# Designs tried in a protein design chat: VHH binders against c4kar8. Part 68

Target 1, 263 residues: c4kar8
Amino acid sequence: MAELSTPSPASPAPLDGGRGDELEKFTLRGARQILQLLQDLITHRGLITAHTGGGHSFMTAVLKVDEERGRVVLDPSPDPQANRRALAAPRLTCVTQLDGIRIQFPLVGLGEGQDKGRPALFAPLPAEMLRLQRREFYRLQVPLAHELSCLLKAEDLARKPVEVSARVIDIGAGGVAVVVPTGAAEFVIGGTLPACRLALPDGEPIELDLEVRNLNRQTQRNGTEQLRVGLRFAALPRAADTRIQRYIFKTERALNAKARGGL

## First folded at step 23 (VHH)

Design ni5
Fold by OpenDDE, look of step 23:
Structure ni5 (fold): chain B 263 residues (1-263), chain A 124 residues (1-124)
Amino acid sequence: as target 1 above (263 residues)
Amino acid sequence: DVQLVESGGGLVQAGGSLRLSCAASGFTFSSYAMYWGRQAPGKGREWVSGITQSGGTTAYASSVKGRFTISRDNAKNTLYLQMNNLKPEDTALYYCAREWPSFDEYLAEYMQHWGQGTQVTVSS
């Protein structure tokens, strides 16, 4: 009976050596730096998307850094199923933004417990945190006061063409992330959504083709589940690109001005 | 428990054809988009194709577009990959997957629910 050695889950292919080196420039490994960044996240009440794998995520926040015990305290999901997934996951991938900079860090060894009599999730301090300062990776979080929408052309479960109005949650030079109601349409990673319409505040909607790059079932803090769809601009006319860049710039400037107390 | 079992792989000459199958169990097959991926020796896992729940929309990697066809039979809980005009570069272990990680290189999500794979070898 030859023990079929279950092939060890192939380690994710090392990021192409050149890209890996570039990423290292943005990786914090110092304990003090990590603690400071986590504290900053607490101070700013930064919302974190915690990815649990399998296309699932939930919204959380760092509640506390316990330096004595070497652990971080996270806000649990209001969805018990999301928490179960988190606890079962070998790794939690946390993604957030602070001051327009994307922050990403892994948590391993997640446990549940109580902090000051409230349910909480606990994990050892991350060994590394990625802080992406490169402009090419910048994604503007769309303010609630400046709502963007994207009309997605897709198909439903009956293969009927449908138009789904999706809220844009973030936008960058390369694409948008949107949220849609679960079941509103069918999506597949790698699929193309033709002739979609991105609505910007400065004029007529931009017609563009979008490619699905990411799909996540996301539980919101209010317990509502939504589908987060990451979309790449498949073919963006130059004029459209200019408009998008202008929007990002103007919005960022406005946000910064507000943060400085100017508005 | 989610189970995916791939079959149909083998040795084929360049220009030949194979049809892969993936038998799914342990979940509502028709409720999920499904994917094919492959891993060549010494390389990472590569996305090959995807299909929506209903089968209404399909997607393909540029390397296989026009040669491969993904399909599904929800009544049989089976995913298929018809591979035509195979090339030596298509040599890989082919996997069926219920989920696929983001193309976002920064999101290293743990992939769950992969099958054991079926070996495809294309000889020159």
Scores: ipSAE 0.756, ipTM 0.921, lowest interface PAE 0.5, mean pLDDT 87
Fold by ESMFold2, look of step 23:
Structure ni5 (fold): chain B 263 residues (1-263), chain A 124 residues (1-124)
Amino acid sequence: as target 1 above (263 residues)
Amino acid sequence: DVQLVESGGGLVQAGGSLRLSCAASGFTFSSYAMYWGRQAPGKGREWVSGITQSGGTTAYASSVKGRFTISRDNAKNTLYLQMNNLKPEDTALYYCAREWPSFDEYLAEYMQHWGQGTQVTVSS
């Protein structure tokens, strides 16, 4: 809703020191590099999370790059509210993966319009893109067939203990992202969820403590909203770390083999 | 529309205490996790504390844990921060918020619902 003063643009929470100092070496600023990376996202039909601020995001994709006009064309949400938030935001922060590498780029000046008679969102080409080729930033997108889940021990709105079986949508060296139904439990950024259980396909579930690092009301491609919860592993035992790394490595190999399109 | 109004700041000697309040209106207060943040002159925004909708779970920055206590009264639509054993390093503009940006250092998110803040000044 309308505020009397402009809200501050999103301010990232501090992370462990040292990681931010290396971001410049992952930053692409050349126009040709940016165009090629955007085209790669189109070719691989990369699913993009577009963050609109205020703890909201929506799923989208780059439909095309209009090099002549210097703009990108994005798929609008079926949810008009998600589109309104996107158009009102001072910038979108787009996050995706390409071959396991995190890609991030800002879009400013988003507008709506038509592309070949179909609704579309438009923005000038980004002036920079982050291509975070570093293991600790990597998040494996978990195949749906694996049905990875994490049992969260939290509280419901009545302060009663509740166990929520949350689908794991990505996993990396430092944590997981999960989705939960709205209202299934209470979460707060910075909160700790003790004694959760991460179910990997091989072996017994891993018991671990998790810290909530982000909460995001995410509008899916079909227009429905889920709560995406970003969770950091706390004090991960070596054995648990090894099992997680093995799962990631094995799954990466399987995905890479399929991506080559063998005949 | 959403409004968040902080009060309770002031000048206090090191070792002293203050209790901040945040009056909320324009939304269903009990449906949202709430946060305290602070910003000192020339420094970035710092997350201080958060509390779930029911108040059942609280979280604190390491710099304030054990000294600050967040709480809420959903019947009065009010968020509180009890600050004890204050230090000069706690000097800042304190504000409450209905959301907090991701702790991911690369994700620049737009914060929409936060108050104008109340000044806390801790003298040595």
Scores: ipSAE 0.697, ipTM 0.902, lowest interface PAE 0.9, mean pLDDT 85

Design ni6
Fold by ESMFold2, fold request of step 24:
Structure ni6 (fold): chain B 263 residues (1-263), chain A 124 residues (1-124)
Amino acid sequence: as target 1 above (263 residues)
Amino acid sequence: DVQLVESGGGLVQAGGSLRLSCAASGFTFSSYAMYWGRQAPGKGREWVSGITQSGGTTAYASSVKGRFTISRDNAKNTLYLQMNNLKPEDTALYYCAREWPSFDEYIAEYMQHWGQGTQVTVSS
């Protein structure tokens, strides 16, 4: 065999995480269910990370579903380069969370056009969507007011030690995602950052080792770019795990109470 | 035009060594972390190793740690993989890449910048 296997450009790409039949119970394939989930994302104004390849992603949203034409309409980026990457990609990998449920879906055949006289991106409806309704996939979206930060001990481009205070954007049982200025330090997927410090609101910062699990240059909805680094907790002591779980529980409870109209 | 061209593969007996090279062009090589991956017949892509822009940090899959060494020469725009004590299970198409999909997402991200690969076949 000389050829790489590539999905047909005329068909939506299948979900491909390489994990096999375990994911089938989380997979939506019915057209009605897919339309409803997309509509729920529209109704809740769900923000979507669209991965465009090359280590790049941009934040977007589903603006509408055009049922008559079988298409989804996405909000384009104000950064023209992000839009060019999206249109050049053979597929997008879209990731979001709705009501504590991780959602993933591919989009194939992305095109540009207009919707009500405004620029828009559109693609055929995905043939399947993944709804990962398990606690281990849950990521608390950290309120900006908490100013949660993680001090990363890394190296700069000259191999000199550098400490980067990175804002924590989400936190789960197994790790955090942070944003750093592009060029502030060097990272590699699979690399380990020893003796980092996670600052929770209560008590002393937690010292922990972190493993880089993902890296992408992410274009925000205002067009600015940030380096998003996904980090797994390595060798997490039980006491530190308890403090992290307590923070997640208390913050989740507080956010839910505000959503119900009071504390 | 980003190009990544691998070389140095071949047929080798178990216990042997090979050094793979990846010649990079069309971009500022020193500005990117680089990766080696491999793909055995009928299997998905497997992350093998990664190296930061300066070469200051390296990382390895557990199956190759202690046997493989990733390195780079930014003056020559070249990435290397020294492979020692090769085993039949190392048989695969080896390729270099300028990015790697998330380890933790179920849907693989599109990989834009990776080479066509060089075949390594390890006989018993």
Scores: ipSAE 0.815, ipTM 0.937, lowest interface PAE 0.6, mean pLDDT 87
Fold by ESMFold2, fold request of step 24:
Structure ni6 (fold): chain B 263 residues (1-263), chain A 124 residues (1-124)
Amino acid sequence: as target 1 above (263 residues)
Amino acid sequence: DVQLVESGGGLVQAGGSLRLSCAASGFTFSSYAMYWGRQAPGKGREWVSGITQSGGTTAYASSVKGRFTISRDNAKNTLYLQMNNLKPEDTALYYCAREWPSFDEYIAEYMQHWGQGTQVTVSS
């Protein structure tokens, strides 16, 4: 066994690896496929979460694709700090969903400018996009009228137990994303929150153990910042899983009917 | 500017112990959850452990649970990782971070605030 007595002079940013072979079947690399997918996002006015690093993200959208210049045009944030973080980041990780398909793509070389006299962000077209066409990646955007909440059992800044009512913004088969009031509780990625309660519109709340999967300070389209917490369900009993899937199915059908004028 | 400086690595025999430190400066340390990660040669980044701002909640990768203990001293702006019962598979560059990418995203988010790391080498 050789010794590692001389350290490297510098390390690049850490990378998440080891999944490339499984993901290749979901990876779009063809220029026409990428352009069509971006155009579909424009047509459907898809909201995109752009992760800028440092635990921050902002909500944006693709405004247009300039095929001849090989670039995309993004909607800037009204919060100047969000735009500065985006421009300073060596890459953005963009996440969205279209027609039940989870989409992820990187953008590098983001710049600022004007588009038809309005501020805009520009980046070269991505060389690849993930189109994750599997049900377990789907996230239902929860309608505001449902006022879906999750009662989190966490600790406050003084290490005292606290119950925090957090608004559920999306829900999928494997978990929820919530918005937590500023300063109400502490979270860490990888941490578990036992005996939380998910309140669906009918029936008693579901008692769940949750694992924190992501944390980001997310700048909304109106410029306000929220702490967004991504939470995975620990192993669910079949009854709880069935109730969650039924809620997702019923709500999706209702939203689709509303979008088609009552179909 | 945010600065994170790790120390305490070295060569140790299997079964041994090391204590890593991460000195933080340029930000309000007590306002951030903190993490330890590691990267072995030829492998991707691995999340090892995390701790909340106050230190009240800790979390560990299954591969280190029961052997490693994360802690922090907010008065000294220092994060620690006590590593016991070390195994050759623990050999890696260990670094601390002020954020961690989503566990669920396939295209890794940019990590902005992390240290250069300290090498831990476990011989058998």
Scores: ipSAE 0.812, ipTM 0.937, lowest interface PAE 0.6, mean pLDDT 86
Fold by ESMFold2, look of step 23:
Structure ni6 (fold): chain B 263 residues (1-263), chain A 124 residues (1-124)
Amino acid sequence: as target 1 above (263 residues)
Amino acid sequence: DVQLVESGGGLVQAGGSLRLSCAASGFTFSSYAMYWGRQAPGKGREWVSGITQSGGTTAYASSVKGRFTISRDNAKNTLYLQMNNLKPEDTALYYCAREWPSFDEYIAEYMQHWGQGTQVTVSS
């Protein structure tokens, strides 16, 4: 599976997800801690984004942990191409959230097979997991009912201006992540999208410039592909910043009240 | 097989110019945004520039903006980087890539499609 591209000793190093020494306090390496966290993800039916490299990911879940064989079992994609990319990848970077805390872990040596007669993906237990409990990593998962959108001013493949109404899937103090249909417009990491409009429930849309920070072709659980675009706020006026932070605070309080009000 | 082959590097004096090329094969070149990156000895990888599929939008690292120009010729499956007013700190192995990882530093993504690189050395 490692033969899609051949790294060489003279080639640039693979990507590093930040300074490892700064994240060490958030790194779980104990076998019992890793098993416990994986079981929690199974119990809460956590949806996982599995990054396969080359700007691709697919949505999955941990179905179970096979302790006897030392393996995790993942739900395969309905899209065979997503599964082929996953099996060919040198490793998967799995990202999810548990109780608003970001969880990351690598899976190496992914294989295919069956679990109780159903197709499944298998990998050895990860040697480490990150449990990133820091405020700067926080992104509010926007409730679907809010139908939050951001109007992007971009260009199509013919270099013509196009307006794309993109659904906002998460929002933080520094930016948003949105999804758009694949092929709706052209984006490049580092590019600037001027005069976009973020529609919050209170008041008129906010006009702001956005910078593309990440691009990810994501295969959804139903097999359809969307482009996930991570966007940073640029030149944010104080009033706009206040409105965004108010929205986050109000929505977080409402979500917490609903979850705990049933106790 | 996806192949990305850089050329045009070399030794140049400060203030000079170089034009890098990246020949692409094994995929539909016009369907991908393309990137230039560089890596100096003892340093991590640095994003230098990016360009959309059509070439309509370009982006540059602040350290090279105004001096470097990215372009592409989709009919020739070739990506270019024109480097002017070169400085010693531009010395690095330059490579092109078909994707670039998230600028989020906490995600350890794997790049799959990038070239071997071409060395640029700027003397004073």
Scores: ipSAE 0.750, ipTM 0.917, lowest interface PAE 0.8, mean pLDDT 86
Fold by OpenDDE, fold request of step 24:
Structure ni6 (fold): chain B 263 residues (1-263), chain A 124 residues (1-124)
Amino acid sequence: as target 1 above (263 residues)
Amino acid sequence: DVQLVESGGGLVQAGGSLRLSCAASGFTFSSYAMYWGRQAPGKGREWVSGITQSGGTTAYASSVKGRFTISRDNAKNTLYLQMNNLKPEDTALYYCAREWPSFDEYIAEYMQHWGQGTQVTVSS
């Protein structure tokens, strides 16, 4: 009876030791800090992208922090399959933004249950939260009313050239995130999309090359699935950069004014 | 269960060629973009190449561009990496992946489906 040596789960490759040190300064481990940040997410009703692995994610929110039980309560997906993936995942990676600052935290030990008679997901409080307070990681969440779009030049599953008008969901100095219908085009991380067109409200579209940096099949709150594509500006003319920065600044100012009750 | 099994590695002299294969099982291979990565001794994982599900679009790291060619046979559930003009700096454990971590340096969640790798050693 040959003892089938269960292959030891490949230890996650250590994050390059140097990069780990850089992230440490942005990592919160204090219980009070974590609780405060989670409470801030609740207060601001921030949408969270919960990554379940395998290139899948769903939109959720922190509904409650239960300090007595030491757990966080999340809004489940309307898609049962997304919830099954979440529950089966050894780790849930939550990504969100607060005041333009990227926040990331792991949840381990996810369970399902009821909160006040409503379905909910439960997890122990995160042991750490990453708060990337750096300008290079800043992404403005684009207001839906602005209807920013990016015309992507790609290929479909039949290798036919296609142009896909993708909604821009966030924008920063270094790139954009867009959403495309599933199956509209093929993408690969590291791939280049040449001669794309970013439409800003203030004038003619900006022609630019884009590099695919991330791909995620995302289940929306309405139950529909879409492909989120993170794109880097591969070559951005100075004039285009200025326009993008101006848009970001103007939009931020408007959003802040609205938040303060000025509009 | 998702399985990825790399093969084709070995010892070669500088300027030589190798062809790596990755046999995929446990998922619909043709529904996923696929990737090659490598890890040199004492270094982190490095992205090498990617290919769309249909094979219509390919991408390469600058370090291997013009020397390496990624391809796939969806009927055989197999990913390939043709490596030409190999250099000592190409020495690494090569592995295939169904998902690649976001180049957004901080999302580690996509490291779930990697093979065991195949060793490539290039002698000077």
Scores: ipSAE 0.762, ipTM 0.937, lowest interface PAE 0.5, mean pLDDT 88

Design ni6
Fold by OpenDDE, fold request of step 24:
Structure ni6 (fold): chain B 263 residues (1-263), chain A 124 residues (1-124)
Amino acid sequence: as target 1 above (263 residues)
Amino acid sequence: DVQLVESGGGLVQAGGSLRLSCAASGFTFSSYAMYWGRQAPGKGREWVSGITQSGGTTAYASSVKGRFTISRDNAKNTLYLQMNNLKPEDTALYYCAREWPSFDEYIAEYMQHWGQGTQVTVSS
């Protein structure tokens, strides 16, 4: 009976800006590697969050890699304002995931035009891509059919306590990302949300404290703006951790089986 | 253009107090959470504190909790940091920021709207 060494809970990422050196080992700079990874994103139809700065982003996708012209083609936002922000930004930071692995890459020199008669955004190929192949960065994209939610205890703009039911979009060992309507509540990075409730399909909601780790105003593909909130599990009981891990494992297995044509 | 101008830094003895101010312009101040960060010599930028748009919720780094107080005056477009019981390890350039990069993600775009900083030096 091989003792499945329970992987040690990933230490929370340090609050200090010294992350640059640690990320170097996850940085891809090879042209072939970059091209392959971009092609993989196309193949898997991965949605990309494109950050334009100022806490704003929009949903996009890599449509094409044009090796001859040395450029990547992106799907523009349905929101003209988001596109304007993107074009005005000195840098576009693209964030996505492939097989649960977080991928980040910068695009500079963004332009707009037409690809096969359709509006498109163009940028030179990224000089580097981050592939964060670490457990602490792993996030399972929650299938829409699972309808995971998290009841957030926060304050509104009037400083009144509110409960916001937020859709969980991804989950990992260390936390969740949720989407909330804009203006539903106030959040601040580093803030604590006590006594929240995470709903999993396998039983009663898990009560837990959450810490806000990131905030982003995201324009969805339908043109609606929502607030994406990244939340860390501040205090997770062992039993809850086990349930979360079980859910992730079970879901991953199911997704992989489906991908292999087994379902 | 977004502008953030920090002030109130200086030289202070250990155990002393300072109050930093950040004057904001070029955006709707009351629509954004605001942050303080600092950078000590030879170290990276670190998060110090954050406050929601309305000022209803505040957050602090463990290193400053109980000693520092973040506040804001939306009518004056000003962010404040009251620093009490200062320690030599608090010596740093202090920045006001409208955005803060994720603690878990590397997103360089969030680093665009920082002030020039105000120097705080705490002597032993």
Scores: ipSAE 0.760, ipTM 0.936, lowest interface PAE 0.5, mean pLDDT 88
Fold by OpenDDE, look of step 23:
Structure ni6 (fold): chain B 263 residues (1-263), chain A 124 residues (1-124)
Amino acid sequence: as target 1 above (263 residues)
Amino acid sequence: DVQLVESGGGLVQAGGSLRLSCAASGFTFSSYAMYWGRQAPGKGREWVSGITQSGGTTAYASSVKGRFTISRDNAKNTLYLQMNNLKPEDTALYYCAREWPSFDEYIAEYMQHWGQGTQVTVSS
């Protein structure tokens, strides 16, 4: 009876050595730095997308850093199923943004309990936190006051062409993330959505092809489940790229001005 | 428990064809997009193809486009990959998956729902 050695879960392909080295420049490993960054997230009430694997995520926040016990306290999902997934996951991938900088960190050893009589999730302090300062990785979180929409051309479960108006939640030079109601259309990673329309405030919508790069079922803080779709600009005309960059720049400037008390 | 069982792999000469199958159980198959991936020796897992729940939309890696065809039979809970004009570079362990990690290199998600894979070897 040859013990079929269960192939060890293939370690994620090492980030191409060159890209890995670049990422290391943005990785914080110092305990003090990590604590400070977590505290900053608390101070700013930064919303965190916690990825639990399997295409699922939920919105959370760092509630507290317990230095004595060496743990972080997270806000649990209002969805019990999301919490179960989180607790079952070998690793939670947390993604957020602070001051326009993308922050990512893993949490392992998640547990549940109570903090001051309220349900909470607990994890050991992360060993590392990624803080991406490079502009090429920048994704503008679209302010609620400046809503962007993207009209997606897709198919429904009956293979009927449908147009789905999706809210843009973030935008960068390379693409957009949108949210759609669950079941509004079918998506597949790697699939192309042709002739979509991105609506910017400065003029007529931009027609463009989008490629699906990411799919996540996301539970919002209010308990509503949505499908988050990460989309890459498959073919972006130069004029469109310029408009997008201008929008990002203008919006970022406005946000910064507001943050400084100028608006 | 989610189970995926791949079959149909084997040894084939360059230019030959294979048809892979993936039997799915433990979940509502028709409610999920499905994917094929592969892992060559010494390389990471590579996305090969995807298909929507209804089968209405398909996607392919550039390396296999025009040669491979993904399909599904929801009544049989089975995913297929027709592979034509196989090349030595297609030699890999082929997996079916219910989920696929993001192409975002910064978001590493654990894949929990992979089969054991079926070996495809293409000889020159």
Scores: ipSAE 0.745, ipTM 0.909, lowest interface PAE 0.5, mean pLDDT 86

